# Designs tried in a protein design chat: VH-VL binders against Prolyl 4-hydroxylase subunit alpha (phyA). Part 10

Target 1, 225 residues: Prolyl 4-hydroxylase subunit alpha (phyA), of Dictyostelium discoideum (Social amoeba) (q86kr9)
Amino acid sequence: KIFNKESLNQLEKKGYLIIDNFLNDLNKINLIYDESYNQFKENKLIEAGMNKGTDKWKDKSIRGDYIQWIHRDSNSRIQDKDLSSTIRNINYLLDKLDLIKNEFDNVIPNFNSIKTQTQLAVYLNGGRYIKHRDSFYSSESLTISRRITMIYYVNKDWKKGDGGELRLYTNNPNNTNQKELKQTEEFIDIEPIADRLLIFLSPFLEHEVLQCNFEPRIAITTWIY
Key: E = the ipSAE of ESMFold2; O = the ipSAE of OpenDDE; V2 = 0.75 times the mean of E and O plus 0.25 times the DockQ between their complexes.

## First folded at step 1 (VH-VL)

Design rm2 (framework fv_ramucirumab)
Fold by ESMFold2-Fast, scan of step 1:
Structure rm2 (fold): chain C 225 residues (1-225), chain A 125 residues (1-125), chain B 107 residues (1-107)
Amino acid sequence: as target 1 above (225 residues)
Amino acid sequence: EVQLVQSGGGLVKPGGSLRLSCAASGFTFSSYSMNWVRQAPGKGLEWVSSISSSSSYIYYADSVKGRFTISRDNAKNSLYLQMNSLRAEDTAVYYCARGSDYELAPYEDDAFDIWGQGTMVTVSS
Amino acid sequence: DIQMTQSPSSVSASIGDRVTITCRASQDISSWLGWYQQKPGKAPKLLIYAASSLQSGVPSRFSGSGSGTYFTLTISSLQAEDFAVYFCQQANSFPPTFGGGTKVDIK
């Protein structure tokens, strides 16, 4: 159980929560890293783009990561039995993230989670992702949007100066005035260190991935709708 | 004026071939997955095939694997279904339908929201 | 493949009636279920997606509910244009599968 009085207060006041040593199992973390990097090395990831309404963009100056959408038997409309057998330890992680989704349903009034979406992302040297919000939807499906972002990092041996930090803009999460958000951009840089789980409110916190000076930068993201 | 307009149906003998076409307009075709769904006379709906926005993910119903080929031409905003070795059991109205983009946003708009008018395919001696 | 079972196969109703159609999945599909309306000679029309979300342009008398393996489509006050066949569809796992349909007919 991750939610107590202190963590709920942090999420309510700041819009984000950082949990270090989430799995606290070095062998499991190493297996997740190996599975993730192997997916990339076997050319199973595609160059990422942005879907803006009815259009999509594939532009490395905007987004330089390679992504794989992970579809699971219990939570996915598309199943890949071969994938499931090759990412057993990633699936173990995703089962733990599903438990956090259940906690949101139990402790946050009217949360009522609808679905989850999971992405494996790999950045190479020079890769970045410009400032954005994770809240996305087509104009035809306005009622379905991401509400919670959970990012798990597996970057072993990351050190200060390697880049690839997640810059999270921490301006008042209740302030929807775009002018005020631009005038007082407060932020924190979250180092993408192994076994760190970052949780934040998708519609309210802008964020970016700073340029990577190392590779591979690996992150597994689950969104709750 | 988002729409899908179909063509290419007809009457063929068992073992014959047909190519169905579906022309998209009013939306960015290259941002969506596309599907073929069929309906035999007086029966329910059966999903036949899907293709992701960049053709990276292609799937077929077991009943048509090895005989049907789905393809798309994003420059022409067109979807195709090449049907070979047709059987009497393939007789149906075939619909093209828009789905979510499996490559970018697989959990968005997880239903078929725009459908073509349908094309009748009759396989009979 | 996930089997989708609809009940009833047909229902006779009058204008103004409340009509409820049910759909059962052979496996847990979370909320990955859509509802479609099909009139004779026409393509299906999406009414509801993600079990309970109303498609743009669809009248508010249509509503969906349920999760897991049990789902319902409700028409709160049946209108003349609602006489049609209704299908559920699971989008949880490959291949996508449809229910057998429920014909809503004039009483």
Scores: ipSAE 0.014, ipTM 0.476, lowest interface PAE 7.6, mean pLDDT 81

Design rm3 (framework fv_ramucirumab)
Fold by ESMFold2-Fast, scan of step 1:
Structure rm3 (fold): chain C 225 residues (1-225), chain A 118 residues (1-118), chain B 107 residues (1-107)
Amino acid sequence: as target 1 above (225 residues)
Amino acid sequence: EVQLVQSGGGLVKPGGSLRLSCAASGFTFSSYSMNWVRQAPGKGLEWVSSISSSSSYIYYADSVKGRFTISRDNAKNSLYLQMNSLRAEDTAVYYCARDEYWDAFDIWGQGTMVTVSS
Amino acid sequence: DIQMTQSPSSVSASIGDRVTITCRASQDISSWLGWYQQKPGKAPKLLIYAASSLQSGVPSRFSGSGSGTYFTLTISSLQAEDFAVYFCQQANSFPPTFGGGTKVDIK
């Protein structure tokens, strides 16, 4: 239902796809928002850092969000028993994203998805995330890496001027087929409005989260490997 | 159309066995957890068993645990309930149902009557 | 097991009436409650999930509200086709349990 000739052409030409009114259910969106914000308010999220395995503190000039990893087993069950009863509507969303993963397996020859990872992220006023890629392309790659990024937004009262847009740097599709990747300076700003799902090619599209002038900015991201 | 069509059922004596079947069409069966729910004549609904999309998680009501076995065949789009050591208290219409949202049963089969009587 | 108590057990109402059915849980179930309609000789039909979310294809005259241990299903303007038994169901704790049902009789 997600992928048809038009949406596949869009993904091939631009490297991303925007789906508005993804769930098209205001009550469900409200419940996902409530669960997400309650996780934050109950101190279940940790400050995200760009450095791994060091004594270094989080640098808010690089990344200013709070994150919670949501681990699901191979049967799509939330591994944390207490969490599974607390975020049932988020889990409903994740099941819908799994259906999109299955569509990728069905329509892309030899796609053969390996696993997914999910992250809940909350930005406060002043928060941002500098330009980055979710993974890296390598002609010499010997291991699995993120191939698809899916971001779902639940910010119901977002309006122009609030900030927190995702700035997506659009690549020339021809360059992504070479061993060396070249980035263009073209970009689009994607407003983080409720019930919007953004899908893009993880190794090819650089992006950043612009400074937030509101809070909380909530996004749920699932990566396909 | 999204549909669950049931078969099996019938009259059996206490201690007997029956196997219920539920055939799915119109949706990706392998993506949904499935349930059995029963209703005794003139009474309310009682959840009986559930099975996850991959069959890795299976649960039973205490009243049927050890006697009933839920299973599925995703290649055949079919759900089954093997009922052994049947008791008079198991007399009910049995429904198969799809779990759209891991807690809400949105699509139901037409029901299969199981009568346990001596 | 969490016990679900419905009231009233039966109600007789005229077409156009507002009908309210209540459901009480023996323990806090947050918003994990669904409502079903069952017509004579038919399988149940999901009306409401997550306490207040209207299932697709269900008329807007049906609405659900509540959280914790007290929930209501409201039919804002009863129609002839609404003659049925209505059941609540908790999905917060294993095993899922249903209320005893409320029979709506159209006078």
Scores: ipSAE 0.000, ipTM 0.415, lowest interface PAE 17.7, mean pLDDT 82

Design rm4 (from rm0 with heavy chain G99V Y100E D101Y E102D Y103F T104W P105S; framework fv_ramucirumab)
Fold by ESMFold2-Fast, scan of step 1:
Structure rm4 (fold): chain C 225 residues (1-225), chain A 122 residues (1-122), chain B 107 residues (1-107)
Amino acid sequence: as target 1 above (225 residues)
Amino acid sequence: EVQLVQSGGGLVKPGGSLRLSCAASGFTFSSYSMNWVRQAPGKGLEWVSSISSSSSYIYYADSVKGRFTISRDNAKNSLYLQMNSLRAEDTAVYYCARVEYDFWSGDAFDIWGQGTMVTVSS
Amino acid sequence: DIQMTQSPSSVSASIGDRVTITCRASQDISSWLGWYQQKPGKAPKLLIYAASSLQSGVPSRFSGSGSGTYFTLTISSLQAEDFAVYFCQQANSFPPTFGGGTKVDIK
């Protein structure tokens, strides 16, 4: 169980929560890393912001990652049968993230999650992602977009100076009264170290991926709608 | 200042009808779900009905279902409760109250009207 | 429906006293409980939401604690304006339900 009085107060007041040693299983982490990097090495990821087989206009100054969407059905099964057999340990991680989704539904009144969406992302040397939000707030259930962002990192050898930190801007958590969030100077840099899970409010916390001085930088993100 | 101002109560005989009104000011009414909560004389609070910001979701307590109708007019910043087939057991002070659909505050009633007395007596 | 049992039903206290009120849910409601204050002839006022979060404008002498099925509201040093009835309310499951109330009277 992730949520207790302290973690709920943290989400309410700060808009984010960091959980280190999430799986706490080195062999499982290694397998997730291997599966993730093999997807990239086998050219299963596409450059972000591009349509496969169409116009290849891309702007690496805005977003430099390679991504793969992982689609699961209503029974939490990976839809692609061949992919399912290849990424068994990533699927194990996604099952654990589904438990967190269920905990949000149980613990937060009227949360009523609609669906999840997952992507695998890999950054190379020089890769970055400029400041952005993952969604915007809606008060109607019928127009709810992404509400929660969960990012899991598997970078086992990350060290100070490698770059690729996620810079999370913290001045505007849960600000429902502003048409546009104010630019903020307060932030925290989250090191993308192995077995770290970052949870934050999708509509309210702007964030960016600082330039990477290592590769591969691997993250698996699940959004709750 | 955020406030809710109520009107429309009174004395009515069993089987009669009343319409309660609640006028909102100081906030964007169309962004909040609204509720009616009642309190019988000398007793505790009982939730009666809720309506979402767009009127897409409406709920009633089992004790009033089929007899009461909640509605809202976002252009007029007003909430209503139409009460039909009133019973002696419906005698209470009725409050309108605001709830935010922010998924972290839940069903906490953060702003309340002053209350309207409804007396059902022969 | 989730039943909310509140105790005591009344308490007599003096200015400066520490007052504790308890609330018990018939089912696990996690931390989704609010506390309200009601003065005679007035509407209820929200004091605490999510079991322990103080509503803006509410004095710091009010605090809430608990999770699951057992909750407490504490007034650390009772003031003259605090003589009122207090209600708990569960926000976890529909329909919302309230405790029976605790009347805090002057001793």
Scores: ipSAE 0.000, ipTM 0.427, lowest interface PAE 13.0, mean pLDDT 82

Design rm5 (framework fv_ramucirumab; at its last look DockQ between E and O 0.14; V2 from the best seeds 0.00; counts 0 for: pae E 12.3 > 2, placed apart)
Fold by ESMFold2-Fast, scan of step 1:
Parts: structure tokens; sequence; C-alpha cells
Structure rm5 (fold): chain C 225 residues (1-225), chain A 123 residues (1-123), chain B 107 residues (1-107)
């Protein structure tokens, strides 16, 4: 339902797709936000990497978010029974993302998804994530890696100037064999507004999270392998 | 206080088996991907295997695929490497190491290392 | 697999010297490169990740630069505790691969 001729063409040519009003259900979005923030407030998320308050200038220059992995079994059940009672609406969202995974399998030739992995991430004021890729390209079938990144945002009160945009580098310039030195970057800044789903090709698009001037910045990411 | 302590190395004949253990303390073990990296005497480092925080995603180097099995017990804060059908080429110091970035099982950077366990495969 | 080539294989230096180690990837690895220090009989220690980011507790005399296929690790003023072997490691393409190492020894 999400993939028609136009959206498939955009994904193939641009490498990404933005879907606003994904759930289009304000009560559901509010519940997902509450569940996500409550996980953070109840100390269920850990600092990504080796982040420490005393070394925040070094730690924040790389990755300043707090993360929680959400593991589901083959029947789409959250494996942690205590967690499953507290994030029912996040689980609803994950079910909707699974439908998109199934749609990839149905409409993209030889896609054949292997598995998924989900992360809840919260950034505080001043948090950022430097330029990176979520995966790599492999020409050999023996390597299992992330192929699709799907990021869902629930920041209801985000406004211009709050920061925390995802900067997606839409054209990776090849500086090899360049005769003239040019510092030209092509990118788009994606505002982390509520009910927005960003889908992109994991091995091909570099991206970063710009410094947050608000908190909490909440995102739920599912990768398709 | 953040620490990885290893055990289980030794001398074994070609075709034999060994099991390595790595005990974690001082951090939330269940939140991190873990890795095994080896180093042959006088040689460089070679990544061997990784396992995600939940054990859902496991990866192996081609040189050990089908012979080695990585596993973890989060309740015991322990990581294991079962090594079967050992070859002379497997002789190395084996290190367990924590992934710096996340719990995905995809190996990125290794910030905390065990002290190493010597495995010698010789006839 | 991506091949990581380090140069030089060995360098003799004096305390206070500026030491530069180079790492070349056989393919574009973006900024997915780390640097490690290893002393005799010890496990490696992470110095730099994401090509240029200094790990907590690592002295500021260590710095990393580069992207794509060409990377450098610089020690701006060599100290006695810096005599060690240094390895680069890429994480852009599976499997992660390490360079052959550069030994920094006393002149």
Amino acid sequence: as target 1 above (225 residues)
Amino acid sequence: EVQLVQSGGGLVKPGGSLRLSCAASGFTFSSYSMNWVRQAPGKGLEWVSSISSSSSYIYYADSVKGRFTISRDNAKNSLYLQMNSLRAEDTAVYYCARDYYDSSGYPDAFDIWGQGTMVTVSS
Amino acid sequence: DIQMTQSPSSVSASIGDRVTITCRASQDISSWLGWYQQKPGKAPKLLIYAASSLQSGVPSRFSGSGSGTYFTLTISSLQAEDFAVYFCQQANSFPPTFGGGTKVDIK
C-alpha cells in the first residue's frame, strides 16, 4: 500500500522515502510517545557507546543518545514479558513496520528479507550523532547486513530551530580521481516530527543527527536484513 | 571496574575441541554486542565472531564458519566460544571484546578487551 | 574482504617526536575506521573511533584524520608510554579487517 509506481521509483532513484502521517492516529501517537519516554525515565535505556557526563564533549561528538533494544520472537511477541506489558503501543507500531517489510518482499524482486532488529533511541539537549552509514554493500551472499533503515519519529512539539534534524547525504561524492578540489555536499535535513516515517537504503546513504536543542528527541528504528 | 576476564585456553591436537569463556563485570552485559578477536603469534589481529545482545544475530569469519560457535548467557554475564575441528592455523591468543557502538551484533569498534587466552593447536 | 595496508611497518622515534602512521583501505570505507594501541603481552586498547574521535581517557596528543581510503594517526609529541604497536581497523564492510600494524620503537 505504501509502494506504488511513484514511491518505488523515488526509492530506487533517490534511495529514500518520507511518509508523513504514517499512523494518522493522534491518540496512538501520544501513547507511543508516553511509552517511549517512560522507558527512558525508568532507566531502561543505556548510553550508546562509552558516554559519560564528565567527558561529554568527547562522547557527544560521536553519539549522544540512550538506547534500548526491543527483541521480538518469530510470532511478533516481545520476548521480555515485563517490557511487553509496558510498550503495547510501540509493539503496535512494530507490527505496522512488519507490514512494510512484507511489502518489500512482495514488490521488490529478490528482496527476500532475512530478519529485523529494532531500537528505541532518546537524545537529550545537546545530543548528536556524527555522519555514518547503518550498513555496507556486499557483493557476496554469505554476508548478512542491514539493507533497509526505517525510522519513526514521535516528537509532537518539535518546531523549527529545535535542532535534532537527520541530515541525509543524498549524493556521496567520489573524491577519487578528482582534478579540482571542491567542497560540495548534497544533503537534505529531515525534521524529526511526530508520525513521520523515514525509509532509506542502509548501505548507500550517509547520515547524521544534528545537535538537539530540545529534549527528549525520540525515534524508533527498525532495520531489515 | 569494567572488566572482561577470560579462561579455557590450552594445548590441543589438530581435530580437537576447546571451549573459551569470558566473564563480564562492571557494566550491563545484556545491553552490548560481544566479539571474539584472535592474534596468531607475532601476527596481526583477526576478527573471529560476534553476537548481538539477545543472541538473535550471530556472525562468523569465513575461516571458522561451521567449526566455531559463539554463545552467551546474559544471566551469568558470560560469553563463550566453542571451537571444534581445530587446525594448526587456529593457533592464536583469543580475546573477547565489547562492541563500542551498540547491541546489533554488527562489529564496529572494540572498546573493552579481555586479557587474552592462548590456544595452541599442535601435533 | 577489504585489505587494510599500514605504513610504515616500523618506525624508530625519540621522545618528543611527531609520529604519523598511515592506513589505506582497498575500498571506500567512509569514516568507519578505528585505531588501536597494543603493548607487548597486553590486549589492544581503543584510541580512536569513527576515524577522528578520541576515546575517553586517551591523551589529546593522539589524533586521527581521513576518510574514504586514506587515513592517518598522529602522535604530536611522543611519550615513553607510547612505544607500542598500532593497528587500524575498518568496520564499513563485513568482515571487519585490521591493518598489519606499525611498531613504534625507541631510536
Scores: ipSAE 0.000, ipTM 0.436, lowest interface PAE 15.7, mean pLDDT 82
Fold by OpenDDE, look of step 8:
Structure rm5 (fold): chain C 225 residues (1-225), chain A 123 residues (1-123), chain B 107 residues (1-107)
Amino acid sequence: as target 1 above (225 residues)
Amino acid sequence: EVQLVQSGGGLVKPGGSLRLSCAASGFTFSSYSMNWVRQAPGKGLEWVSSISSSSSYIYYADSVKGRFTISRDNAKNSLYLQMNSLRAEDTAVYYCARDYYDSSGYPDAFDIWGQGTMVTVSS
Amino acid sequence: DIQMTQSPSSVSASIGDRVTITCRASQDISSWLGWYQQKPGKAPKLLIYAASSLQSGVPSRFSGSGSGTYFTLTISSLQAEDFAVYFCQQANSFPPTFGGGTKVDIK
């Protein structure tokens, strides 16, 4: 079991959970970093865009990351036939994250995850992502929406002052029901430290990526639907 | 050329069984989620079932749950629909269809369709 | 299930005419809407995805617009090959659901 009662309570009340030393394998972390950076160097990532309704645009002042969707089995399409061979260790990570998903399915009544999506994101110097929410999920709806966000960081040499923290806007600590979680103006800054896994409730917590003062800032995000 | 070629179907009595097949070519079949969609004569389209690329995720319409089984063989680039306990209301042209994902990675539509197979359930 | 309602059910038009078909969703589906063309005895053909994105190979006279619960398919200048039935489909929720169809026939 990955989650104990305290962890689940944290996730329920605060809407987020931080797990350090997730893989606890320096060699694996280095390989994930190399694979991630190699994807970027080989121009496999594209500039991220913004969407509103039918409108699509790119604005680096709003969102400055480069992204690659890593499609697997969860109602997804693999974009590159050779991708699996070039990102073996990333896939190892994703397998571990799948275990987390499965645990949610087992421990959360009627969770019944539908699919996952994974995105490799790279920020360069000056890159940022303004305050946003990943989803507006309703448990009473059949809408396909992101319910859980999992962000894994592989920034090996990150130091305070380098920027790129995830600013997570927290909820009222007195809330004990996920459905009653409300956004506050309070926040915590989460350092993008290597081998750190951040899990949070996608519908309830807004977040932003603060301006990076280093490059590359690498993160792998998986959403559970 | 990307294509889906269907086979199977035919006439069957109520309570009977049929198996539909869909052969994929021109694309990496194992990388795509697949679907069955049916259309009763003179009627609209109805989604029947979905299966993910590695069969880890399977979904059925309520109307066919417990009676139909979707499966795939990626080594053979084939999609199947086993239909048991067939009813008159199951009479339709059945289509296999590939999920389409845009750059955002969301399932947007069905972009490739088979030619369809007629299934008639009649006493 | 999300209900998709198309209007009109049928429309008679002439070559060169502008034709507009509407699709309404029973709930907000964002931009998760596709449009299909189906000719008699043939499988549906994807025309538009994500409400407004034109599928590769589809003529530019086809366009889609809308978000939320209201969507439109427009044929700017109807051609002979465009006489068919058109369907909308939502991909926002399981199960995927289709509109009832709109038949575009010759006047």
Scores: ipSAE 0.000, ipTM 0.528, lowest interface PAE 10.6, mean pLDDT 87
Fold by ESMFold2, look of step 8:
Structure rm5 (fold): chain C 225 residues (1-225), chain A 123 residues (1-123), chain B 107 residues (1-107)
Amino acid sequence: as target 1 above (225 residues)
Amino acid sequence: EVQLVQSGGGLVKPGGSLRLSCAASGFTFSSYSMNWVRQAPGKGLEWVSSISSSSSYIYYADSVKGRFTISRDNAKNSLYLQMNSLRAEDTAVYYCARDYYDSSGYPDAFDIWGQGTMVTVSS
Amino acid sequence: DIQMTQSPSSVSASIGDRVTITCRASQDISSWLGWYQQKPGKAPKLLIYAASSLQSGVPSRFSGSGSGTYFTLTISSLQAEDFAVYFCQQANSFPPTFGGGTKVDIK
């Protein structure tokens, strides 16, 4: 299991936890990578972003990834039948993330998780996502109730200089002194290397995806509500 | 031309029912979340209800929960608000509003509004 | 719920004036704030989303700034068509909430 005294203390103190070698299975990692990229190559992902006004054009200055929402029923089966046949190894990953959800319920008093939401995201060369917080209102999603963000990376050939790091801002939340925030802003850059699982508290940690100098940058995110 | 055309308002007695309609044209209605927002006479704006593009997620303000039902018919490009057990405090202009399309979870912003429909609850 | 407090409640201004309207959130909402214009008898119109992003078709004399809990809408040179009520709206936390409005009137 992922929780012990050290990891719980870090999550409480820092608000995030990094777990390397999460699946520790090179074959599974490669299969998840292939499934993820095949969804993009088969045009099963949609361009992320916001329509500007009444047109369909996306605002790439905010985010430049392609996404797919993955919905599972109460028996952990992919609801989209066509999708379920093509992402079996991603579904294996989601089963492992459900075990972490269960650990939150068992270890954190009154956690009482309600549901999860899962997104596959693929960035191309030049793609990025501006600084944001995962807990916000959206009528297309349950983002305001997001409590935990879990991001699994599958970028097996990533090397330093490729870009696409997740910049996680570690300064104090709820700081109302905007001048001091600019003067004391602190962050860490998290390399999106294969088999890394990043866990952080959705309401508190702002983050961004730095510009990619490679493609594809693949991440699978599960939010716990 | 992108347009939301509302109908179904009027005068109703307390405890009564009313159904508001909002017909969309000029855009792919099934790709957008839709909302109801109301404005009491001389007052500010109050969000009432939201429905996602597929109807998978439905939200209500606490003040209307259990009395109002939002629905949509994507084949007819139409949004509805069924209002039951109406009270005097429900008196307002009701707007349907299109969410700024955000399939990626970008925060809601209401970019296209209907013309508004007056609902008066009075004995 | 997140309370949105606008200031001032009303301002009298002349054509060509620079007008600044403020909006304060009861807690940190990052950049998830929109600005709307409403003319008498009309529905609101979106001006600014994500605190500073100008909606398509909105004149460049409108600008937004701020993050966290303090936000401003600026009209750099007021025009005749800009006399209206302006609302802010947060989208950080459920439920979405609006400020009380700022009426911009002719001096």
Scores: ipSAE 0.000, ipTM 0.487, lowest interface PAE 12.3, mean pLDDT 82
ESMFold2 (binder alone), look of step 8: mean pLDDT 92; pTM 0.944

Design rm6 (framework fv_ramucirumab)
Fold by ESMFold2-Fast, scan of step 1:
Structure rm6 (fold): chain C 225 residues (1-225), chain A 120 residues (1-120), chain B 107 residues (1-107)
Amino acid sequence: as target 1 above (225 residues)
Amino acid sequence: EVQLVQSGGGLVKPGGSLRLSCAASGFTFSSYSMNWVRQAPGKGLEWVSSISSSSSYIYYADSVKGRFTISRDNAKNSLYLQMNSLRAEDTAVYYCARGRYYGSGAFDIWGQGTMVTVSS
Amino acid sequence: DIQMTQSPSSVSASIGDRVTITCRASQDISSWLGWYQQKPGKAPKLLIYAASSLQSGVPSRFSGSGSGTYFTLTISSLQAEDFAVYFCQQANSFPPTFGGGTKVDIK
């Protein structure tokens, strides 16, 4: 159980929550790191904005990461059988994140998660992602949108000065007024250190990945819809 | 135009059954949790039941558990409440209500209400 | 279940008056509280969610404040159309529960 009075209050008031030592298992973290980096080294990740069957505009000045979508069915099984055998420890992490999703459904009335979506992302030296939101608030929702962002980091040798921090713009997370967010811009830089889980409200907080001075910068993100 | 239009209701004897319907228009019904909230004559509001957008999570008030069944048909943009073994204390105006999308737990769009009277 | 207690049960006020309605929760609900307005013969209308966020289309004379167990709804300058019953609702845990209501009568 990760949600207590303090953590729920912080998420509600600040729009984000940081959990260090999430798995608290160095061997497991190392295995997740190895699996993640091996996916990249085996050319399983695609430059963001590029797909084999779909031609998308790609601009490294906007985002410089390489990504792999990990699809799980309603029974929490990785749909790709070949992938399932090679990322067992990432799958273990995703099972832990599903427990957090279940806590949201259990403690927040009308939360009612629809689905999750998971992405493995690797940044190289020089990589960045400019300021963006993971979704947008709408009082008249015409589409299913991301509500919660959970980012797990596995960068075990990160040091101050390496860059690649996630800059989270923390203005008024309960206010969906975009003008007010711009008026009182405040931020916190979140270091992408190993075994850190960052949870934040997807529609409310703008964020960016600062330029990386190290590689690989690895993050596993699960969104709750 | 975002709206919820209710139908069903009426007078029924104790032990009887009724099915309430709620038709949604003007928004993506499949993206929202839906709820039933009731109000006895001259009384306050009581939450009755909720159903998640995918029907994966269903909850009931203790007062109706085992007797009422909430369901939805996303292809038809419709919400239902099957009420069995009705009792005099179930007499109320029943509202369908949309759960606000981003976890606030508030009900932002309401149907017009339908009266259910359980009386001999 | 979390019990929601509203005060006063009724208030009579003149147009232009400031009206304050209080809601107390039997346990900490953080800021997960909504306020509703219900006019005679009509369905409730959401005014405020997450304790202080104004719902789209609601006049700015309505405001909410509070956290934890103590919350207030304020109408800064009462208008004739504000004759209604007002309800608070907690959304911190299942089941969602409502206050008993406050009837605002306008002279």
Scores: ipSAE 0.006, ipTM 0.475, lowest interface PAE 11.7, mean pLDDT 83

